# Ledger of designs, part 36: VHH binders against q12xb4

Target 1, 267 residues: q12xb4
Amino acid sequence: MLDFVGLGLFDEKDISLKGLEKIHNADKVYVEFYTSILMGTDLEKMEMLYKKKITVLSREDVEQHAEDWLVDAKDSNVVFLTGGDTMVSTTHVDLRLRAADMGIKTTLIHGASIASAICGLSGLQNYRFGKSVTIPHPYVSNRGVRVVSQTPYDTIKNNIEAGLHTAVFLDIDKDKGYMTVNQAMEILLEVEGKLGEGVMVDRLAVGIARAGSPSPVVKADYIEALRDYYLGGPLHIVVIPAELHFVEAEALVKLAGAPEGILENID
Key: E = the ipSAE of ESMFold2; O = the ipSAE of OpenDDE; V2 = 0.75 times the mean of E and O plus 0.25 times the DockQ between their complexes.

## First folded at step 24 (VHH; framework vhh_8pnl_2)

Design G2 (at its last look DockQ between E and O 0.02; V2 from the best seeds 0.00; counts 0 for: pae O 14.7 > 2, placed apart)
Fold by OpenDDE, look of step 24:
Structure G2 (fold): chain B 267 residues (1-267), chain A 122 residues (1-122)
Amino acid sequence: as target 1 above (267 residues)
Amino acid sequence: QGQLVESGGGLVQPGGSLRLSCADAGFTFSSYWMAWYRQAPGKERELVARITRGGRTDYADFVKGRFTISRDNAKSTLYLQMNSLKPEDTAMYYCAASIRYTYGDYKEYDYWGQGTRVTVSA
């Protein structure tokens, strides 16, 4: 059996009791930290609290070599841990499908998700969100050209036109590190400079840092100002609001420090 | 992300011994396997030894039984006992960790230390 367990947002204590129970009953416990990391803890603290050894899996282990460790679940109880909630990532869904193809029974234990946390922290309404997107770290191609994805820009544009907010996930890379809100703003502004469609010009944005921690930071401002705002350590996430409901605008002003001027533009 | 910190390097005479240590303050030590690498001046970085969490070890051909890699999971510390040191062993020694599940001949590691210098000279 394979149990997918979401760990929650911040530290080892965010796991549900049901999740902990699955770990206690597991013969093997794996974890991946490439989709999300609990910044308020470490593996030792996790192992200590959960009273189980945990094996860390790389992206490659999960995406290319999953069968090598999934086979263990045929004859024993295996737990696969992820930050946040399970099955939020398409990679996890793929993993579950592979398990199913192998005849492995799977269960899900949910954890707190950043997808809902951003709504709680910002005051934005969850039902007003459209397609989410991830900003990848820019890279240099084999031809020596710096590549900046415009997909986030387009996704945001489409959502705005539809009157929907956009959750913008920020890339985690082992070499480049945790993308910050500041970097994300720079990238979006860079793309704006290239495309010139006006999507990011004076665009309201919300930066969120360390959701689930005792001291999360939520800051709303226009993108140019937010680019220079220090939110502290990781993890970061960005929300780009579309048209705001009055309650949302009020929340952003009162809870996220948005400019009061945004209230004047609300009908 | 964890930080690996090497220690124990120094100057020794040929035939001497050193014990290197690599301490981890984070979850890096809980990686599936860890390794010692070395880099001599003007040479490429090369594998010295690697060890899995379960204690399986692998050594480079030049080690020839002179070195022993070990890890103390409770102390979050990796060791390299080096005996019968030769001038050719002079190098910067690095601790590395991989979060990979499978034990293999990987040259890509997720975490590296800053290194500790070992000099073997008469």
Scores: ipSAE 0.000, ipTM 0.212, lowest interface PAE 14.7, mean pLDDT 89
Fold by ESMFold2, look of step 24:
Structure G2 (fold): chain B 267 residues (1-267), chain A 122 residues (1-122)
Amino acid sequence: as target 1 above (267 residues)
Amino acid sequence: QGQLVESGGGLVQPGGSLRLSCADAGFTFSSYWMAWYRQAPGKERELVARITRGGRTDYADFVKGRFTISRDNAKSTLYLQMNSLKPEDTAMYYCAASIRYTYGDYKEYDYWGQGTRVTVSA
């Protein structure tokens, strides 16, 4: 038996009671830390609370060598832990398919996902989200030219044209660090300067920090103003709204501090 | 400039082999999902192969068993080993990188190379 267990958003306490029960009954417990980062915990804290030894799997262990550890689930109880919800924004459905090919039964024990948390924190309707993107850190080319990905801008444009909000994930790099909302706003404005299509002109954005923690930050403002707004420590995420329904606009004003003037533009 | 650089293209006879390479353009190579695309004259750009950050690979049906995508993080290089080449493999071959997982839609990629030409003469 293979149980996929989501760890939720922030720390070791976000696991469900069902998830914890599966861990306690497991013969082996595996975790991967590469699809998501739980800022409020680490392996030692997890092992301490869960009272179980946990083996960390690398990307290669999961993506290329899964059979090496999946075989244990043929005759024992195996748990595989993932931050957030195991099948959301991961490629782990492939593990379920491989397990099925091996005759291994699987279950899903869900955890809270950032995809739902941004909706609750902002008041934006979940069914009005389009394709998400990640903004990579810019770099300097071999000829000394600053290179910035245009893909997030183009995706946001396409979503706006379809009346859909965009979830904008922010790059994490060992050398350049956790990208902030401030940096993301500057990057989007830089691309606007190059393309000149007006997508980021007078555009509302929502900055969210530390979703799932005791003290998350949610701030909505025009992109130019958010460039200068401090949201505190990581992790940060951005949402770019499209056309707002009245309740969404009211939520952004009352819950995220959006300028009240956005209510004047709502039908 | 400031982007992926392909090499290894050229003229080969049917049944021949080529190895294409694509080098890091000044970004953290290991942070990206990578792919090879190709474009024949008058046709749309199409996915050939892709590789995840953890090394899992996926191939277009028309190249299965003939082409192998690989990456060498120590050398910051992506490869495409092309065996049993056919005249219909004649195209410009492009390297692509994405900061996020993609399903092969070429519009999802952040960075592209300028291409290397592969010509397979009948």
Scores: ipSAE 0.364, ipTM 0.742, lowest interface PAE 3.9, mean pLDDT 90
ESMFold2 (binder alone), look of step 24: mean pLDDT 80; pTM 0.817

Design G3 (at its last look DockQ between E and O 0.01; V2 from the best seeds 0.00; counts 0 for: pae E 23.0 > 2, placed apart)
Fold by ESMFold2, look of step 24:
Structure G3 (fold): chain B 267 residues (1-267), chain A 122 residues (1-122)
Amino acid sequence: as target 1 above (267 residues)
Amino acid sequence: QGQLVESGGGLVQPGGSLRLSCADAGFTFRSYYMAWYRQAPGKERELVARITRGGRTDYADFVKGRFTISRDNAKSTLYLQMNSLKPEDTAMYYCAASIRYTYGDYKEYDYWGQGTRVTVSA
């Protein structure tokens, strides 16, 4: 049998009691760290709390060689751990499909997802979110050309036109590091300078750091001001609100420090 | 290809015991998920017990505590120890095998024996 267990947002304690029970009863426990990272823990802390050895799978192990470890679930209890909730913002439904083709029964043990956490931390209504997007780190091509993706700008523009908020994920790279809210604001303003459509002019943004930790940071301000606001260490995420309902605006002012003037523009 | 051959059936009194065997005559026995099914006259075939290639067992509720499924991979043989037999256990007993993991639906098993009869009468 194969149990998919979500690890939640931040540290080894975010696992559900049901998830921990599955680990304790497992013959083999696997984890992948390439779709998400729990910033408040490491493998040693996880193994100490869960009292089980955990084998780390690479992207190649999961995406190209899944049968090599899935076969263990034919005769034993196997647990596969993923940060957050295992099927949210991952391609791991493919593993469930492969397991089904191999005659392996699967279950899902949910964990807290960043998708719900941003709603709770900001006070923005979950059903008012549109298509999400990731801001990739800019890079220099082999021919010396700086490449900055315009896709995040276009996605935000389209969502705003539809009255929908945008969850904006920030790139993680071994060499370039964890993208910060500050870097994201600079990138969006750079693209605004090229396109000149006004999407980022006087635009409110919400920066969120360390969701799920004991002391997350939630700061709302205009993009130009947020560019210079230090939110501390990783991981960071951005939300770009569209038109705010009154309660949403009140939440941003009271919970995220948004300028009180945003309340005067709400009908 | 291998053949599954059941043996050990017979007539017993209520409360008696029998041990059924199922021999593999050429399969890669270690690789198979195995089960015992039974079929009473006029009834549908029903799962009795199943065992994974690694030895994990599951039992139907109506036999739990009375029957024990086991396997001997060195002898390529599946067993069903049947204790505290009741008249309701009267049936033809079948051995089944699959290369794939099974949940107990008879359609999941690719290989079947011809069965051995168990009769429990007062």
Scores: ipSAE 0.000, ipTM 0.092, lowest interface PAE 23.0, mean pLDDT 89
Fold by OpenDDE, look of step 24:
Structure G3 (fold): chain B 267 residues (1-267), chain A 122 residues (1-122)
Amino acid sequence: as target 1 above (267 residues)
Amino acid sequence: QGQLVESGGGLVQPGGSLRLSCADAGFTFRSYYMAWYRQAPGKERELVARITRGGRTDYADFVKGRFTISRDNAKSTLYLQMNSLKPEDTAMYYCAASIRYTYGDYKEYDYWGQGTRVTVSA
């Protein structure tokens, strides 16, 4: 049997009791940290609390060589741990499908997700969110050209036109590190400069840092101002609101320090 | 908290071979993502090879199939088999273990050995 267990948002204590129970009953416990990271803990603390040895899997282990460790689940209880909630990543869904193809029974134990946490922290309504997007780190192509993805800009634009908010995930790279809200704002403004469609000009944005921690930071401001605002350490995420309901606007002002002027612009 | 101890370094001629070992006196070895790093005089410490707890490996570009990283969980020992050694491979070689999962440079590893010196010279 293979149990997918979401660990939650921040540290080893965010796991559900049901998740912990699965770990205690497991013969083998795997974890991946490339899709999400618990910044308030480490492997040692996890193992101490969970009273189980944990095997760390690389992206390659999960995406290319899953059958090598999935086979263990045929004859024993295997737990696969992920940050946040399980099955949010398409990679995890693929893994589950592979397990199914192998005749392995799977179960899901859910954890807290950043997808819902951003709503709780900002006061924005979850039902008003559209397609989410990830801002990748810019890279240099084989031709020596710096490439900045336009996809986030377009996604945000489409959502705004539809009256929907956008959850903007920020890239995690082994070499480039954790993308910050500041970097994200800079990238979006850079794309604005190139395309000139006006999507990011004076656009309200919400930066969120360390969701699930004892001291999360939520700051709403216009993108140009938010670019220069210090949110502290990782992880960061961005929300780009579309048109706001009064309740949302009030929440952003009171809970996220948004400019009071946004209240005047509400229909 | 584990202690990593490297061994197996020495002087070899170009084209020679060495096998480095890293022994863990604690519980770190059985649980963690591990790697070999090296640092030549006047140069920055650089990754040589990494191995997951599951046994999958990643190598630096300069390795080019010459080195093999492996681990024996039962013996709590990490290995680096180095073949076809070159003078440019001369460096202090360090064993590292990660208990965190940060991204970036070699700071992702929390435990380091004292290193074993490898000298490749005619």
Scores: ipSAE 0.000, ipTM 0.200, lowest interface PAE 15.0, mean pLDDT 90
ESMFold2 (binder alone), look of step 24: mean pLDDT 83; pTM 0.850

Design G4 (at its last read DockQ between E and O 0.47; V2 from the best seeds 0.00; counts 0 for: pae E 3.2 > 2)
Fold by ESMFold2, fold request of step 26:
Structure G4 (fold): chain B 267 residues (1-267), chain A 122 residues (1-122)
Amino acid sequence: as target 1 above (267 residues)
Amino acid sequence: QGQLVESGGGLVQPGGSLRLSCADAGFTFSSYWMAWYRQAPGKERELVARITRGGRTNYADFVKGRFTISRDNAKSTLYLQMNSLKPEDTAMYYCAASIRYTYGDYTEYDYWGQGTRVTVSA
């Protein structure tokens, strides 16, 4: 039996009671930390609370060598832990398909996902989100030129034109660190300067820090102002709203500190 | 326009082999999903092969087992080993990188190379 168990957003206590029950009954417990990072915990804290040894799997272990550990689920209870909700914003449906091909029964034990948390924290309607993007850290090429991806800008433009909000994930790099909302605003403005299409001109953004923690930060402002707003420590995520419904605009003003002027012309 | 640099292209007879590579200084390959695309004159770019950050591969149907994509994250290099080449493989070959998983929509890639030409003729 293979149970996929989501760990939720922030720390080892975000696991559901059903998830914890699965861990306690498991013969083997595996985790991967490469699709997400739970900022409020670490492996030792998880093992202490869950009272189980947990084996960390690499991308290679999951993507190329899954059968090395999946085979145990044919005659024992195996748990695979992920941050958030296992099948949201991951390619782990592949593991479930491979397990099915091997005759292994699987279950999903859900956890809270950042995809739903940004809707709750901002007040923006989940059904009005379009394709999400990730802003990669810029890099310096072999020619000494700074290279900045324009793809996030283009996706945001297309979503706005369709009346859809954009969830903007921020890169995590071992050398350059966790990208902040400030850095993301700077990058989007830099691309705007190059393309000149007006997408980021007078554009609202929502910066969100430490979703799922006891003290998340949610701040909405125009991109230029948000560039200089301190949101505190990681992890950060951005939402770029498109046209706002009245309730969404009211939520941004009252809950995220957006300028009150955005309420004008809303019937 | 991109900063990735392809190499290894050239002229080869049908049935021959070439190994393409793609690299750039300062580029952290381990953070990216990578792919090879090709484009014949007057045609649209098409996916040849893709490889995930963890090394799982996928190939276009026309490859039919003749090509192998691989990556060496320590050397920040992407490869395409091309065997049993046919005249219809003649094209410009491009490497591409995406910070996000993609099934082959070329508009979702963050970075591209300038291309390397492969010509297969008797």
Scores: ipSAE 0.479, ipTM 0.795, lowest interface PAE 2.8, mean pLDDT 91
Fold by OpenDDE, fold request of step 26:
Structure G4 (fold): chain B 267 residues (1-267), chain A 122 residues (1-122)
Amino acid sequence: as target 1 above (267 residues)
Amino acid sequence: QGQLVESGGGLVQPGGSLRLSCADAGFTFSSYWMAWYRQAPGKERELVARITRGGRTNYADFVKGRFTISRDNAKSTLYLQMNSLKPEDTAMYYCAASIRYTYGDYTEYDYWGQGTRVTVSA
């Protein structure tokens, strides 16, 4: 048996009681920290609270060599821990499918998800969200050329035109680290500078840091201003609102510190 | 929108084989879904094959077992082995990368190569 357990948003205490029960009954517990990470804890604290040894798996262990440890789940109880909610990442779905191919039964224990947390923190309605997107870290190609993805810009544009909000996930890279809201704003503005379609000019954006922590930061402002706003440590995520309901606008002003001027632009 | 570099295209006779490659060491290759697309003259760009981070594959209906997509994360290289090529396979072939899940819409990919031309003719 393979149990996928979501750990929640921030620290070791965010796990559900059902998740904890799965760990207690497990013969082997694995965790991955490359799709998400609990910034408010560490492996030692997790092991102490869960009263179980936890083996950390690298991306390579999960994506290339999963069969090496999945095989144990054929005749024992194996738990696979992830930050946030399980199966939100396609990596987890891929892993679950591999387990299924091996004849391993799987179960899901859900954790708190950033996908819903951003709605609660910002006051934006979940049903008004369109396609989400991830901003990848820009990179320098083999030719020495800086490469920036246009996909986030286009996705946001399409959502806005459809009257839908955009959840903008920020890249986690082993070498480049956790992308910040500030970096995300810079990237979007850089793309704006290249394309010149006006999508990001004076665009309202919401920066969210450390959701689920005792001190989360939610700040709404125009991209140019938000670019320079300090949100503190990771993890960060961005929401780009489209057309706002008057309740949403009020929420952004009162709960996220949005400029009061946005109340004047409500349809 | 990208600096991926395709190679391996060329002229081949019907029934022949080609192996396309795509690479760029500038980004974290292993973190991306990869795909091959093609565009024939006067036609829309269409999906040929996709491969997940973990190596699961999906193919367009026209492939019918003739093509194989694979990846070497250590070399940061994507491959497309094309066998039993037909004249209708003549197209510009593009490599694409996505940091997120895609539904096969070419607009969802983050990076593209410039393409390599494949011509199948007697």
Scores: ipSAE 0.259, ipTM 0.686, lowest interface PAE 2.0, mean pLDDT 92
ESMFold2, look of step 24: ipSAE 0.425; ipTM 0.777
ESMFold2 (binder alone), look of step 24: mean pLDDT 79; pTM 0.813
OpenDDE, look of step 24: ipSAE 0.220; ipTM 0.668
ESMFold2, fold request of step 26: ipSAE 0.463, 0.478; ipTM 0.784, 0.796
ESMFold2 (binder alone), fold request of step 26: mean pLDDT 79, 79, 80; pTM 0.815, 0.814, 0.816
OpenDDE, fold request of step 26: ipSAE 0.077, 0.026; ipTM 0.603, 0.445
ESMFold2, last read: ipSAE 0.445, 0.422, 0.450; ipTM 0.778, 0.759, 0.781
ESMFold2 (binder alone), last read: mean pLDDT 79, 79, 80; pTM 0.812, 0.809, 0.817
OpenDDE, last read: ipSAE 0.143, 0.053, 0.074; ipTM 0.638, 0.579, 0.592

Design G5 (at its last look DockQ between E and O 0.45; V2 from the best seeds 0.00; counts 0 for: pae E 6.9 > 2)
Fold by OpenDDE, look of step 24:
Structure G5 (fold): chain B 267 residues (1-267), chain A 122 residues (1-122)
Amino acid sequence: as target 1 above (267 residues)
Amino acid sequence: QGQLVESGGGLVQPGGSLRLSCADAGFTFSSYWMAWYRQAPGKERELVARITRGGRTNYADFVKGRFTISRDNAKSTLYLQMNSLKPEDTAMYYCAASIRYTYGDYKEFDYWGQGTRVTVSA
């Protein structure tokens, strides 16, 4: 059996009692920290609290070589831990399907998710969100060309046109680190400069840092200003609002420090 | 943009076969979700097949078991084996790649090839 267990948002204590129970009954416990990471803890603290040895899996282990360790779940209880909630990542769904193809029974134990936390922190309504997107770190090709993805820009544009907010996940890279709100704003503005469609010009944006921590930061401002705003340490996430309900606008002003001017544009 | 290079297109008779290849231009191939798209003259681009990083595949309804998408991470190459080709399959075929999307839609791709032309005609 394979149990997918969400760890929650911030530290080892965010796990549910049911998740902890699965760990206690597990023969093998794996964790991945490339889709998300608990910034308020470390592997040692996790192992101490959970009273179980935890093996860290790389992106390659999960996305390319999963069969190598999934096979253990045929004859024993295996737990796969992830930051946040399980199955939010498309990679995890793929993994679950692979397990199913192998005849492995799977269960899900849910954890607190950034997907819902952003709504709670910002005051934006969850049912007003459209497609989410991830901003990947720009990279330099073997040809020496810097590549910046335009997909986030397009997704945001489409959502805005549909009157929907966009959750913008920020890349985690083993070499480049945790993408910041500031970097995300820079990337979006760079793409705006290239495409010139006006999507990001004076666009309201929400930066969120360290959701689930005792000291989360939520800051709403126009993208040009937010680019220069310091949110502190990781993890970061961005929300790009579309048309705002008046309650949302008030929330962003009162709870996220948005410019009061946004209230003037609300009907 | 054009960081992928397609090959293998050409002219074939109905019922014939082609094998398309797509090579990346210096990226970490294994990090990509990949897909084949096609665009016939006067028609919109449409999905043909997709493959996950781990090799799971899905196909458009019109494929009906005729095509097989596969990948060789060691060779950094994506393939589309096309069998039982029909005139309706005539199109420009494009390779697409999504880099390391974790939370994004697997239908969204960041990079596209320039395409390889497939013509099926008697």
Scores: ipSAE 0.021, ipTM 0.495, lowest interface PAE 5.1, mean pLDDT 90
Fold by ESMFold2, look of step 24:
Structure G5 (fold): chain B 267 residues (1-267), chain A 122 residues (1-122)
Amino acid sequence: as target 1 above (267 residues)
Amino acid sequence: QGQLVESGGGLVQPGGSLRLSCADAGFTFSSYWMAWYRQAPGKERELVARITRGGRTNYADFVKGRFTISRDNAKSTLYLQMNSLKPEDTAMYYCAASIRYTYGDYKEFDYWGQGTRVTVSA
């Protein structure tokens, strides 16, 4: 049997009681840290609280060599741990499909997800979110050309035109690190400079840091101002609102420090 | 000019074979969903084949059984093996990459190549 268990948002205590029970009854426990990391803990603290040895799997182990460890679930209880909620913003449904092909029963034990946390922290209505996007780290090609993806800009544009908010995930890379809200604002403004379509001109954004921690940061301001606003340590995420309903605008002003002037443009 | 570079196109007779490659030395493919698209003169760009990071593949109906998409993440190279080529396969062929899963809408891809021409004629 293979149980997928979400670890929640920030530290080792965010796991559900059901998740902890699954760990305690497991013969083998695996974790991956490449889709996300619990910034408030480490492997040693997890093992101490959960009272179980935990084996870390690389992206290659999970995505290219899954059968090498999935086979254990044919005759034992295996737990696979993921930050947040196990299937949210991951492609781990592929593991469930591979397990099914091998005759392995799977279950899901949910954890708190960043997707719901951004709604609670900002006050934005969850059903008014459109297609989400990830901003990848820019890179320099071997010919010295700086490469910046235009896709996040276009997705935000399309959502705004449909009256939908955009959740903007920020890239994680072992060499380039955790992308910050500041870097994300710079990238969006850089693409605006190239395209000149006005999407990022006088555009409100919400920066969120360390959701689920004792000291999260939620700051709403225009993109140019957020470029210079320090939100502290990782992990960061951005939300780009479309036209706001009155309650959403009031929440951004009172809970995230948005300029009060946004209340004058409300329907 | 795009960031990715396709190669391997050319003129072939019907029934012939070609192998297309796509690479960029400054780009690491292992984190990306990859695809091949094609565009014949006067037609819309259309999906040919796609491949997940883990190697699962999906093909357009018009090329199933004749074309094979593959990737070599160690060499950061995407391939399209084209067999049993027909005149209707004549097109510009493009590779594409996305950091996120796509449902095949070409506007959802982050990076593109400039294309390589395939011409199938007797």
Scores: ipSAE 0.045, ipTM 0.557, lowest interface PAE 6.9, mean pLDDT 89
ESMFold2 (binder alone), look of step 24: mean pLDDT 80; pTM 0.822

